# Ledger of designs, part 29: VH-VL binders against f4iux6r469to655

Target 1, 187 residues: f4iux6r469to655
Amino acid sequence: RLLQRLPGCVSRDLIDQLTVEYCYLNSKTNRKKLVKALFNVPRTSLELLAYYSRMVATLASCMKDIPSMLVQMLEDEFNSLVHKKDQMNIETKIRNIRFIGELCKFKIVPAGLVFSCLKACLDEFTHHNIDVACNLLETCGRFLYRSPETTLRMTNMLDILMRLKNVKNLDPRQSTLVENAYYLCKP
Below, E stands for the ipSAE of ESMFold2; O stands for the ipSAE of ESMFold2 at other seeds; V2 stands for 0.75 times the mean of E and O plus 0.25 times the DockQ between their complexes.

## First folded at step 12 (VH-VL; framework fv_mosunetuzumab)

Design t4 (at its last fold request DockQ between E and O 0.88; V2 from the best seeds 0.75)
Fold by ESMFold2 at other seeds, look of step 15:
Structure t4 (fold): chain C 187 residues (1-187), chain A 120 residues (1-120), chain B 112 residues (1-112)
Amino acid sequence: as target 1 above (187 residues)
Amino acid sequence: EVQLVQSGAEVKKPGASVKVSCKASGYTFTDYYIHWVRQAPGQGLEWIGWIDPYSGGTKYNEKFKGRATLTADTSTSTAYLELSSLRSEDTAVYYCARDFFEGSEWFDYWGQGTLVTVSS
Amino acid sequence: DIVMTQSPDSLAVSLGERATINCKSSQSVLYSSNNKNYLAWYQQKPGQPPKLLIYWASTRESGVPDRFSGSGSGTDFTLTISSLQAEDVAVYYCQQYYSTPTFGQGTKVEIK
């Protein structure tokens, strides 16, 4: 029953308590069930992503397959959606990319994956990919900009983003979203 | 567990219509598209189209556009394929399938199939 | 639409031997932005729906035995069964999901 409590964990204390209780269910089948429950976070409940990422980070030292399975599922989902312009549900794409970004801040997703996702969106900078790129930057862009190992690569990506904004036919909403994401990373 | 349970076999005359149902359980119905694929006796697989139960959006294989109608009822977690102006070559097993990720267009769970026979 | 062509249409393989099925697409199913091949393989036994074996050309679905492997890139793909078992007698289909889904015509695998 512990997995049904996940959507109610709206604080650090609540997710930490559930994480402790879950440690006593350390079987292969239970670990797979947890990963599926984390992956299936409701697309209307984005505030849970940081807490779910915290749980994954806590479990990573003793249950190494949990972070590896979850990251693989999120990467596969990103790759399946980035090319699909017929897919109309932006909420699914935003859930995916924000989860990747939160896990990056917890050192579960490597920065290389974040840059690969960002580059793929910039390569086809249209439709939902504009929103996805901006949401990724809002989630972890400043974190990567302030980190010495990734500052230069993030700076280059932000330069590309602004050049694309200046040459593409962005509507006012998307243009504002790009500007906000840029200045959130580089004040 | 994820299940897709389809309605029973149908026998129809040429010119009629058929409506096949696909009831989903074990997951959030609106999180995945439902696809329809048919297979004529002794033949390969032919994709018909998908429906997004969340938005009601659809996409059709051009071969079936105008004859096939895909619908979904979120209150019963049931998807429907309606095929009109039936011909003998429409005799096939009709499958519903869930895509792997929402909109991904490859399939991890399939219904058991519904045989539709069109004969004079 | 992208046309998927399998070869051979039918093959007979001795128990315990290697079976090789080829699939060619009329255009590349490799997406350059993410370097992924949008290709899946399915197994279908008589009276059953298809079963997913492989996606991304080479990634094995959960619960699929290690003797099944996928390889290839771009337009040329291969499904390999390294040591054919009796339960592997089936028709195998490739399917692309780069664009509007299309299937190969199928390859029937038999013993001997």
Scores: ipSAE 0.728, ipTM 0.887, lowest interface PAE 1.4, mean pLDDT 92
Fold by ESMFold2, fold request of step 16:
Structure t4 (fold): chain C 187 residues (1-187), chain A 120 residues (1-120), chain B 112 residues (1-112)
Amino acid sequence: as target 1 above (187 residues)
Amino acid sequence: EVQLVQSGAEVKKPGASVKVSCKASGYTFTDYYIHWVRQAPGQGLEWIGWIDPYSGGTKYNEKFKGRATLTADTSTSTAYLELSSLRSEDTAVYYCARDFFEGSEWFDYWGQGTLVTVSS
Amino acid sequence: DIVMTQSPDSLAVSLGERATINCKSSQSVLYSSNNKNYLAWYQQKPGQPPKLLIYWASTRESGVPDRFSGSGSGTDFTLTISSLQAEDVAVYYCQQYYSTPTFGQGTKVEIK
């Protein structure tokens, strides 16, 4: 069936071809199945997130419930996990936040959600939240920095990030990760 | 279709151990934690713990530490609860449940329940 | 652990009337960083596992009828069934997922 081809769509042309073929399957049940398949992208296959986000963006004008359901699932996942210190797999949190960031670049996730996620990580700037904040910035930080309506807020968030780095005693790996994320956004 | 199918009812004597199985189907077993929750007859719900089938990590309710052991077999997509040193207060229906998101600790799919009766 | 206390323990309501169930937590389940209340409601009918009704204190799970609503914040929460139906006879549980999961003791809802 078409959904088993999703993990193989490693190029723009492949995901676009699948997207066109999927348009012939427009039912509520099929749309729900697609959203679940997109959400369940393997945590080892982060390269697929941009292509999945492209498919969602292409379908958004005609199938409004696809982006709505997916964004709701991603936001609920983020909020469920943001203060869970004993959750084992940082990879799940990284997949979640990078997907949110990719969807933001495709105008599916509003910038407000991205800033809410970033603020939550900065408010409790420890453990996995440091890595999650940096991964979000690496994914869509420059995009938001260069967008006129979000430049000021992104600048303020980056200032907070660097202040937290200087105040908190981060290990060398996380300190480097913060610096890399900052300069990727604001070279 | 997501399903959690549990092993059948068991009768045990005080001091024995019980091992309840929970076979998962319809989703990728390693993408979600499996939780265990019990319910004594006519009583409320009590969380026992979770297992992460991906990493093998576990978390236990303090009440059950030292008596409960959670395991998972990824080759059969089956989670197990083993409870040792059984006493009559352990008579309950034992449920497995899948968390809504990996590690979220709220639950969308539940097994049918396994009655464990501890009697002399 | 966060203790969840429900009131009343049982409730008899006429068909079509409003049922109200209260849940109080011993500590706040509101996470200030995201303004979310980590509170769920479940329905359990005899011989069945629990069924998720509400999460984030007020958000209905997919397929749950509109007559079910949740409200409250911090430590005080309410589940409301606006017009009780025969199929709503069940025990209802609140559950927090802010920290180690804990459930309220349950509220049995019956038809008067």
Scores: ipSAE 0.739, ipTM 0.884, lowest interface PAE 1.3, mean pLDDT 92
ESMFold2, look of step 12: ipSAE 0.671; ipTM 0.872
ESMFold2 (binder alone), look of step 12: mean pLDDT 93; pTM 0.936
ESMFold2 at other seeds, look of step 12: ipSAE 0.691; ipTM 0.875
ESMFold2, look of step 13: ipSAE 0.715; ipTM 0.888
ESMFold2 (binder alone), look of step 13: mean pLDDT 93; pTM 0.943
ESMFold2 at other seeds, look of step 13: ipSAE 0.709; ipTM 0.881
ESMFold2, look of step 15: ipSAE 0.684; ipTM 0.874
ESMFold2 (binder alone), look of step 15: mean pLDDT 93; pTM 0.944
ESMFold2, fold request of step 16: ipSAE 0.701, 0.635; ipTM 0.872, 0.861
ESMFold2 (binder alone), fold request of step 16: mean pLDDT 93, 93, 93; pTM 0.942, 0.942, 0.944
ESMFold2 at other seeds, fold request of step 16: ipSAE 0.682, 0.684, 0.681; ipTM 0.859, 0.873, 0.872

Design t5 (at its last look DockQ between E and O 0.96; V2 from the best seeds 0.00; counts 0 for: chain humanness VH .580 < .591, pae O 2.2 > 2)
Fold by ESMFold2, look of step 12:
Structure t5 (fold): chain C 187 residues (1-187), chain A 120 residues (1-120), chain B 112 residues (1-112)
Amino acid sequence: as target 1 above (187 residues)
Amino acid sequence: EVQLVQSGAEVKKPGASVKVSCKASGYTFTDWYIHWVRQAPGQGLEWIGWIDPYSGGTKYNEKFKGRATLTADTSTSTAYLELSSLRSEDTAVYYCARDFYEGSEWFDYWGQGTLVTVSS
Amino acid sequence: DIVMTQSPDSLAVSLGERATINCKSSQSVLYSSNNKNYLAWYQQKPGQPPKLLIYWASTRESGVPDRFSGSGSGTDFTLTISSLQAEDVAVYYCQQYYSTPTFGQGTKVEIK
């Protein structure tokens, strides 16, 4: 019953109330069920990702396996799809990478994972990987640029992004997307 | 509980077509690809192709292009494999399978299999 | 297509002893950008569909006993059953998912 309410949690108050109620269901089986429900967020409901990430952050100190299981599933999903050019549904890749980015802003995903994902997209900067890289940057790029411990590495990645835009013949939509992502990080 | 339930065994003559169904339950049907894999008696596994039920997009093993057609009906959560111009080499158990992550191309849930026998 | 070749084709092992199955791919299934091996192992018992055992070459699927382990990288991979049980009699397949999915020809494991 409580997991059925997740898709309706479109505010801080709603996700916080559900999080409190869920604390009373603290068993290994229930924690696995929660992680699966969070992972299966509808790909048409990207607005939920920040609220789901908030719930994970709230639970992280008392239920340490929830963040670890979720991050592992998201990382596995990213890695399974990063070089799949035949995959039709870009929305799944965008959901995946935006969730990783939101969790990074909540200090659940380490910045190292974000940089690894970004590097993998830049290493094969074509097709969906262009859109995935830009969506990652739009989600957490400014956060990482403004964080002292990651500023230099983010700056270097943004330089690589712009060099790739200049040497690849991107269509106008993707060229604009790259420029928009760059200037969102580094206005 | 994720389930893939396939249609029953079929006996066909050479040159005919067969259509195998795979009804999915326990998950959002349009969020995962459905793959088809066959296994001739006493033989290994052979990948046929996938369908993305969301977009209707497909990919086929080149061995089966022109003879295999993958479709999906989202209103019934059912995927279909149609194989035409059947020959004796097509005698096999045909499985549907869900990939582990959408489009990932390895499989955690399998249907029970459908035996298709092609004989005179 | 990437060709997957298993050895041996058949293996007889005494109960409680170690069974070792080799799988070779015709080209690397290691993706350099993420350093992951796109390799899975399946178990298939007669009259049943295949069952996923291992993915990423070495990650055990939930509910799979600890006696199953995978190792290797690039083109050479191994499935090990550390202490063979009666219920482990089956055919084992490797499968790559680096590109268009392909399976090894299978290795039949029997009790000696």
Scores: ipSAE 0.714, ipTM 0.885, lowest interface PAE 1.5, mean pLDDT 92
Fold by ESMFold2 at other seeds, look of step 12:
Structure t5 (fold): chain C 187 residues (1-187), chain A 120 residues (1-120), chain B 112 residues (1-112)
Amino acid sequence: as target 1 above (187 residues)
Amino acid sequence: EVQLVQSGAEVKKPGASVKVSCKASGYTFTDWYIHWVRQAPGQGLEWIGWIDPYSGGTKYNEKFKGRATLTADTSTSTAYLELSSLRSEDTAVYYCARDFYEGSEWFDYWGQGTLVTVSS
Amino acid sequence: DIVMTQSPDSLAVSLGERATINCKSSQSVLYSSNNKNYLAWYQQKPGQPPKLLIYWASTRESGVPDRFSGSGSGTDFTLTISSLQAEDVAVYYCQQYYSTPTFGQGTKVEIK
C-alpha cells in the first residue's frame, strides 16, 4: 500500500510525506520490502533516484539496515554486470550507477565505492562501461571534485578518463559524452 | 512470492520439435533474464541460453545454436524454449531459471522442470 | 568455455561429520577489477530443481544454514558442510558466472 506510492513521489514534499507515513510501519519485514521496492525503481524513471536517496538518508539514522541492504544490493548488481558485454539493456546499468552516485551525494554510499566503480569502468573502457563511467561522473563527479577529501583522487580519475578518450577509438556520441562528463566536473 | 511454473511433460519422436513454457509471477517479468538449463537422466546441468524479456535479446550456448529458440510474451509473462530436430540424447528435464540480477548469470529461482522424452 | 571439475564424484559422510567438496575451474573466475570470484554453489535434492546456496564463492544466500560455507579463490574452490544432517543428502554443483555459465559435473553426498 504505501510502497505502491513510491513511483509517484516526484517531488521533495511527496517523498518526505511518504517517509513520515512509513515510520508507522517499521518492522523488519517492512524494511526488507521497502529496500526491494527502492531497488526496483523503474529504469525509465531516473528522476526518482534523488528522491529515493533522500528517503534512505532520512531513515538511515534510525533504520540502519535500510541503507546497508540497499547499498549491498547495488554493489552486487554493479559487480554482476561490469564485465558482461553480452547484456543488451544498458538502462539497468545506468539506473544502477546513477543510484550509487545519488546515494554518494547523500553520504550513504562511501566515496571509496564510487571510485572503485569508476576504476572498474576505466580498466575496461569500452562498450557500456564508457556510458556507465560518464553517467557516474555526471551524477556525483562535481560533488567529489569540490570535496577537499576527494578532490585529488577525482582529478586523477578525470585525467585518466581524458587520456583513455584520446587513446581509444570512441564513436562521436561516446566521445562527446566523455567530454561533457569531464567539463561538468571541472567547468 | 516469485514463482516460475513450467508446462507439463512431453513425449516426442526423433526429428520433432518441442516447446516448453515458463510462466513467471510475483515480480516484474521484464526486469530479469530467463535462463534455460537442462539435465539429462543421471547427468549434470547444461546451460542452454538466456532471453531478456525487455528487449527480446537472446544468447545461446553454441551446442544448441540453430536448434534452440528462446522467446518471451510480455503480455502473459511467459518465456518459451523451442528445441527442434530432437534426438534421443535430448531426453532431459528442462528448467527455466531467473537471474539473481538482470544479466548476472547465476540463478535464485528455478521452475519445477519439464521432462521431455525423445523415443521411438 | 570455462570447464568446471568437481571432486569427488560421490561422497559418503557420517551424520554430524564434515563434508568437503572441491571445484576447480580451467581458468580463473576472479575478476581483478573488483576482486570478486564469480562462483556459485547449488544443492539439488532428488526430484527438485537446484537451489542456490552460495554466490561470490563464500556468500551464503538468505535462508541457507550456517553449516554451509564456501571458500577458495581463482581456480580452486571448496564447499564445506560442517555438520552433515539427513536433509543435506543431495547432489551439489559449482557454477561459474564469470563468462558463459558452466557447471561442475556434480558431487553426490550421502549419509554413511
Scores: ipSAE 0.603, ipTM 0.848, lowest interface PAE 2.2, mean pLDDT 91
ESMFold2 (binder alone), look of step 12: mean pLDDT 92; pTM 0.926

Design t6 (at its last look DockQ between E and O 0.84; V2 from the best seeds 0.00; counts 0 for: chain humanness VH .580 < .591, pae E 3.7 > 2)
Fold by ESMFold2, look of step 12:
Parts: structure tokens; C-alpha cells; sequence
Structure t6 (fold): chain C 187 residues (1-187), chain A 120 residues (1-120), chain B 112 residues (1-112)
């Protein structure tokens, strides 16, 4: 099955080759299986997210249900976890938000979803949500800052982030994380 | 196909302990929490706690803290509930359930249940 | 803990008629930042484990017939079975997952 090759696609050429081969095996059942396989990317393999996002972007024009299903699953996962303070393992939240950010750069996730996720994290500025927000900004913040249609909103979000850092007593690691995310967006 | 298969019924005396197993198959065991929920005969559902098989982390309903112990064995894809200092009011069917998303705390798949009877 | 209270405790409905089950939480289960109600509904038939019907208060789980619908927000929620079928005879539970999970006491639905 071609889906077993997904974890091995560690280059642009490998994911592009698999994407072409997948087009010859396309069916509704196979599209659902592909989305599940993409969603279940190992949280230890974050380097795959850009390549998976590239595959989704390539398939989006011909197979509209692939991006719509994947984005829905990622948004629902974000919403299920954003309020949960007792979760000990942050890696799932980081995988989730970085995938959302990568898909935003490929114009699969709309910027509005990214800003909604940022707003949720800034509204409840917890230890986990700071890390989530900073990972999102590191993934797609500069892209949104440099895009004319989103520059103002991104600027406003970055200003809010810095004001929160300055008025909240963050530990040194998180204070540095916020600063690094800010200056990656606005060098 | 996701399945959660639990150990068989148990009869215990007050003051004893019981250990119920829940063997998972059809999915990656470490990617979802396992929750435990009990149901006394003719009664509603009561949440006991969860375990994260990836880290071994746990959370307990305050009612059971100190008496319930949740563990997981990733090599056998099996979660365990141990309940100590049993009382007659602990007589119930004990279910394991998988959360919908890791840490979401609602449940899409349930085990068949294990009846634990506490009587003297 | 958030206390979940269902009404009625028992309901008898003729085949093909509407069944309505109410669930009230002691505090809001709406998270304002994402505008989501952390509320699920389960069906439990005798001798079986519960089965998920609805989450996010109104989203049907895959494979659940469209005669099942959920509504409400904040503290007041409703499960509606628009045209009761024989296989719908069960006990129904609401459950919040905003904080420490808690369930309603259940509503038994029977054919009149």
C-alpha cells in the first residue's frame, strides 16, 4: 500500500513521487485513509509536516475532500485540548499547531483559523498555550506578517504577545521563547 | 477495528483489592489515554481517572484518590485499574474507554465491562 | 465538580414520535475562547457499554442516524430523537468534558 511509504518521504522529491503514484490509486475510501495517515504523523517526526502539507496542497485542486477533512480534524483536535490544563504531554499540541501552521503556508488552512488559534492561546496565557502560540508563530508567523492582507492583524497579535510577556512574570525559558518568536516574525 | 477487551468478573471481600485489565488492539496504544468509568447496578456512570500510556501520567477523580491506581504496559498494550480497600458500594461494572483525542476526556470506544462484586 | 442533571428520569414515547431529553449543568460548559460546548451524549442498551452519539453538544458521531440531534449551550442542553424507532430503547446519558468528567444520572427511553 502506498500509505506505508509516507513516513519515509523525507525530501521534496520523495513526497512528490508518492503524490504522483497516489493519483493512480485514487478512490473515496483511499482518500479517507490518506487523510487519517497524514493526521497520524508521529509526533517525533515533525520534519515530515512540511512534506505532508506539500502533498495535500498538490492534491487539493483535484481532491477537495482531502484538505477539508484534514483541516477539520486538526481544528477539532486543537479545540479539544486548548482548555486542558492537566495534560502532561505537550507533544501532541505542538504537532497539531505546527501542522496547522505548515498548511497555512501552503494556503490550505485559512489565516482566519491561525488567528483564532492564536487568540485562544493569548486569551488564556498558560504555560502550554505560550509554547503552542510560539510554535505557531515560528511556523507561519513571518509568512503572515509579510502577506499584505494579513500584516495588520499579525502585527496586532505580536503586539499583544509582547505586552503579555512584559506584564506577566514568565520564567526565563518562556520569556526567551516569546522574544524569539516575535523577532522571527519581525526581524 | 478498535477493540478494548477486559478481564473477567471478580468476587471480592471487603478490604481486599482488585485489578482489572483492558487489552487494546486496532490502534496505536500510546497515542490515546485510557479512561476508567464504573456503573453500579441500576445506576449511572462515574468517572474514575485516566492514564497516558505514553508517559505513564495519571489523573484521578478525587473520590478515588489514594484507592485507585492506574497503570499501563506498552509491551502488551494493556491498561490496568487496581482498586484497594474495597467496600460493598464498590460493587459495579468497571469499563475502560479510549478518549476521542488524546486528553479530550470524551470516549469513542469502550470495553465490554468487568463486574466486580464486593460481598462478605 | 460540575453536576449534570437530566430530566426526565424515564420517558415513554410512541413509535415514530419525538423524544426529548434535557440535561442541565451546574456551571457553564462553554469555553468562550473557542465557542465550543464541552458536552457529549451516549446511548446505553442493556448488557452493553455506552455508545457515543453526539459531541460538542450538536455534532453527530459517524454512523449515528440523523434522527438524533443535540442542541443547547452553556448550561442547558437537549437530545432529540425526531422519530423514535424500536432500536432506540435505551438509557441516554449526557456528559461534560469541560473539567473533571461527570455524567448525568441517565434517562430511560421506552416505547409506549
Amino acid sequence: as target 1 above (187 residues)
Amino acid sequence: EVQLVQSGAEVKKPGASVKVSCKASGYTFTEYYIHWVRQAPGQGLEWIGWIDPYSGGTKYNEKFKGRATLTADTSTSTAYLELSSLRSEDTAVYYCARDFYEGSEWFDYWGQGTLVTVSS
Amino acid sequence: DIVMTQSPDSLAVSLGERATINCKSSQSVLYSSNNKNYLAWYQQKPGQPPKLLIYWASTRESGVPDRFSGSGSGTDFTLTISSLQAEDVAVYYCQQYYSTPTFGQGTKVEIK
Scores: ipSAE 0.348, ipTM 0.783, lowest interface PAE 3.7, mean pLDDT 90
Fold by ESMFold2 at other seeds, look of step 12:
Structure t6 (fold): chain C 187 residues (1-187), chain A 120 residues (1-120), chain B 112 residues (1-112)
Amino acid sequence: as target 1 above (187 residues)
Amino acid sequence: EVQLVQSGAEVKKPGASVKVSCKASGYTFTEYYIHWVRQAPGQGLEWIGWIDPYSGGTKYNEKFKGRATLTADTSTSTAYLELSSLRSEDTAVYYCARDFYEGSEWFDYWGQGTLVTVSS
Amino acid sequence: DIVMTQSPDSLAVSLGERATINCKSSQSVLYSSNNKNYLAWYQQKPGQPPKLLIYWASTRESGVPDRFSGSGSGTDFTLTISSLQAEDVAVYYCQQYYSTPTFGQGTKVEIK
């Protein structure tokens, strides 16, 4: 099965080779199976997210339902988890938000979704949501900061983040995480 | 194909304990919570708790304080509910169910159910 | 815990007619930050486990017929079956997942 090769695609050449082999599968069932396999990327293998996002971007022109299904599943997952600060699911939240961020850089996830996720984290500035926000910024924050159409909105969000850091009593790890995320976005 | 297959029916005396198994297949067992929900004869649904097979973390409905224990064995992809100090009102069908998304607390796949009967 | 109350407890509806089931929560299940209602609907036929119909109050699960629709917000929710079929005879439950999951007591739908 070609989908068993996904976890082994640790380079651009490997994911591109698999993508070419998969490109002509036009069955709705096969496309659903691919989306599920991409969505279920192991949380221990976050380095795969950029390669998976590359595959989605390549397939987007010929298989429009692949990006639409995947983005909807990721948005639904974010919404189901953002409120649940009492859960032991931080690694799942990190996988979710990093995938959203990678897909944003490939122009699959609209910037509006990224800003909505970031706003939700800043509106409820919990221990988990600080980590989620910082991981989102580390993944796509510089991309959005340097894009002319989103620079102002990203700048405003970064200013809000720094004000929250200065007002809240963050532990040293999270304070450093916020500072690192901020400076990764601006130069 | 996602499947949750539960152990067979049990008959227990009051004061005993029961352990129900739920074998998962067709997905990565550690990437979704398993919930347990029961239904007494002719009655509605009652949530018991969840287990995260990845971390071993659990959450319980307060009604089952100290009586319910949820465990998971990742080597066999099997979740377990143990209910102790059984009473006649614990007679119910016990379901395992998978989270729609890990931690989401609504359920897309359910086991077939396990009838536990508590009688003398 | 958030108490979920359904009405009516049972209803009888002629084939092809509309069935309407109400669900009230003791507090709002709308999360203001994402504007989502944390509410699901399930169908349970005799001798079967529950089947997910609707989540986010109005989003139909894959494979669920279009005649099922969900509506409402905050504390007041409705499941509508626009044209009742024989296979729709079941008990229907609402469930909130805003906090510790709780279910309504169920509504039995029968053919009149």
Scores: ipSAE 0.505, ipTM 0.825, lowest interface PAE 2.8, mean pLDDT 91
ESMFold2 (binder alone), look of step 12: mean pLDDT 93; pTM 0.941

## First folded at step 13 (VH-VL; framework fv_mosunetuzumab)

Design v1 (at its last look DockQ between E and O 0.88; V2 from the best seeds 0.73)
Fold by ESMFold2, look of step 13:
Structure v1 (fold): chain C 187 residues (1-187), chain A 120 residues (1-120), chain B 112 residues (1-112)
Amino acid sequence: as target 1 above (187 residues)
Amino acid sequence: EVQLVQSGAEVKKPGASVKVSCKASGYTFTDYYIHWVRQAPGQGLEWIGWIDPYSGGTKYNEKFKGRATLTADTSTSTAYLELSSLRSEDTAVYYCARDFFYGSEWFDYWGQGTLVTVSS
Amino acid sequence: DIVMTQSPDSLAVSLGERATINCKSSQSVLYSSNNKNYLAWYQQKPGQPPKLLIYWASTRESGVPDRFSGSGSGTDFTLTISSLQAEDVAVYYCQQYYSTPTFGQGTKVEIK
């Protein structure tokens, strides 16, 4: 019913209106349903992640279990998949990491989690982890680079990224992806 | 309400094949792998493999590679296990189970089980 | 091919008492990059499919009573039922998901 409208919230006004309407349905059961609906955003609809993150941020002050449940699910999803190299399509990993990055920009995901995810990808910089690291940086890398408390750590991570690019002999697509991510953070 | 409903019990002769179905409802079928796990009478659990309904990809326990075939039909939200060249030791309850996360390899929802009996 | 070994094979425990089940893996199921133990516990009652209790070695699944707790790291894990209830009579399985899923042989818990 109301949660069926989530995929249609392609503007700030639409997600804000849905968020207001949701406040009238505030129960423990409805909060769990909302978190599951947000988590299950279609992997083809990455443009929705910023708007979903905006809704979570708006609700965070009054409904602290919504952001905590969603962040825990995203972190558990990242951790369950990070070392697995079996045949699954990359779109779920990209959705996962971009959602984490969007929530970081809204101050819902702590920067420490972002750096932990990035570190894990750089520690095994191969396969999907290259793409995941670059997508994380494209989503929130400049935000963290420009934030005083995280500038130094982000700079060090970007230096590591470029060293890995130079020693790993990446294919042209991944090499370009790394360069684009780097220069998006540090023009 | 997430639900996995399996096909009914089967009795087969050695050397035959069996195909067990698992119909999913209450969630988006392509968002999770479907795993197959069997349990011989009075015995523990044995993982057979998974299918990714989104890509059609599969992975098998090496013990079953060559005899087990996992398929999925997204139009009916149904996963299938086909096991060929049946032996008496294949007598078991066969479960389908849903991934907790896409590709995570631990399971939150299980079907009711399908007893397959292989006897002469 | 990680072998999971449970002990004991069975135990009998008085109502309200503690039940303790051990699970050992042939290889570490701790991933050093994230410090997570890829270990789950399941409960299976007679005539029913398994039910997830614990994942990440110690995280309780939603709706699982507080008396169930998991602990351990690396290769040695424990499931504890702090105050056994009649409905807890079941077979308990550990399962690793670090690599190709494998299960322990099971531990049957009965009322003494």
Scores: ipSAE 0.714, ipTM 0.886, lowest interface PAE 1.5, mean pLDDT 92
Fold by ESMFold2 at other seeds, look of step 13:
Structure v1 (fold): chain C 187 residues (1-187), chain A 120 residues (1-120), chain B 112 residues (1-112)
Amino acid sequence: as target 1 above (187 residues)
Amino acid sequence: EVQLVQSGAEVKKPGASVKVSCKASGYTFTDYYIHWVRQAPGQGLEWIGWIDPYSGGTKYNEKFKGRATLTADTSTSTAYLELSSLRSEDTAVYYCARDFFYGSEWFDYWGQGTLVTVSS
Amino acid sequence: DIVMTQSPDSLAVSLGERATINCKSSQSVLYSSNNKNYLAWYQQKPGQPPKLLIYWASTRESGVPDRFSGSGSGTDFTLTISSLQAEDVAVYYCQQYYSTPTFGQGTKVEIK
């Protein structure tokens, strides 16, 4: 089955080849299956997210429901988890936010969603949300900082991030993570 | 094709324990929590707890603290509820359910239910 | 724990007419940071497990007929069946997932 090859697509050429082969399976049922397979990317394989996002961007021109379904699932996942404090494994939250960030760089996720996610993390700036905010910035923060239409909003968010770092009692790991995210965006 | 298939009905005496199984198929077992919910005859739904098959972490409704034990076997994609010190009010249908997203705490797929009858 | 209270306990409605079920929570299930209501609705037909109908208070699950709709915010929520069908005879439950999951006591819907 073609979907079993997704985890093996560790290069641009491999994901592009699979994308071409998948174009011949253009049915509503097959599109739903693809979206579910993309969404369920292994949480230990974050390097795949850029290639999966590339596939989505390629298919967006002819299969509009693929990007819309995937983005809706990722947004719903973010919202389901952002308030939850008893989850010990953070890996799903990191996969979620990095996927959102990668899709933003491919113009599939609108910047407004990214800023909403970032705002929610900054509004409740505690241990998991600190890591999630920093991972989002690491993934797409510089992209948004350099884009003229989003530079001002990103600058304002980075200023809020640094104020929170300075007034909160962050441990050294978190403090370093915040500083690294800031300077990746605004060198 | 997502399925949760539970073990068969049980009849137990007060003070005994019961272990209900929930076999998952059609998805990656470690990608979702498994929740347990029970329903006494003619009554509503009561949440028992969840297990994270990925980490082995659990959370319990305080009502069942010390009596309920949730486990998972990733090699067989099977979750288990063990309930000890059974009482007649534990007579219920016990459901396993998959959360919609990993840790989201609402449910898209349910097992068929397992009737546990506790009779004195 | 957040207590969920449904009304009425049972409801008899003529075929093709509107059925309305109310659910009230003891605390708000609206998260202000994302403006989402952490509220789901389930249908349970005789001899079957519950089936998810609605989440986020108003979002219909895939495959659920559009005669089912959810509304409300904060502490007061409503499930509406705009034109009751014979297959809609069931018990309906609300459930919050803002905190530790809790369910309403259920509302039985029958054909009058």
Scores: ipSAE 0.736, ipTM 0.888, lowest interface PAE 1.3, mean pLDDT 92
ESMFold2 (binder alone), look of step 13: mean pLDDT 94; pTM 0.950
ESMFold2, look of step 14: ipSAE 0.639; ipTM 0.863
ESMFold2 (binder alone), look of step 14: mean pLDDT 94; pTM 0.947
ESMFold2 at other seeds, look of step 14: ipSAE 0.721; ipTM 0.884

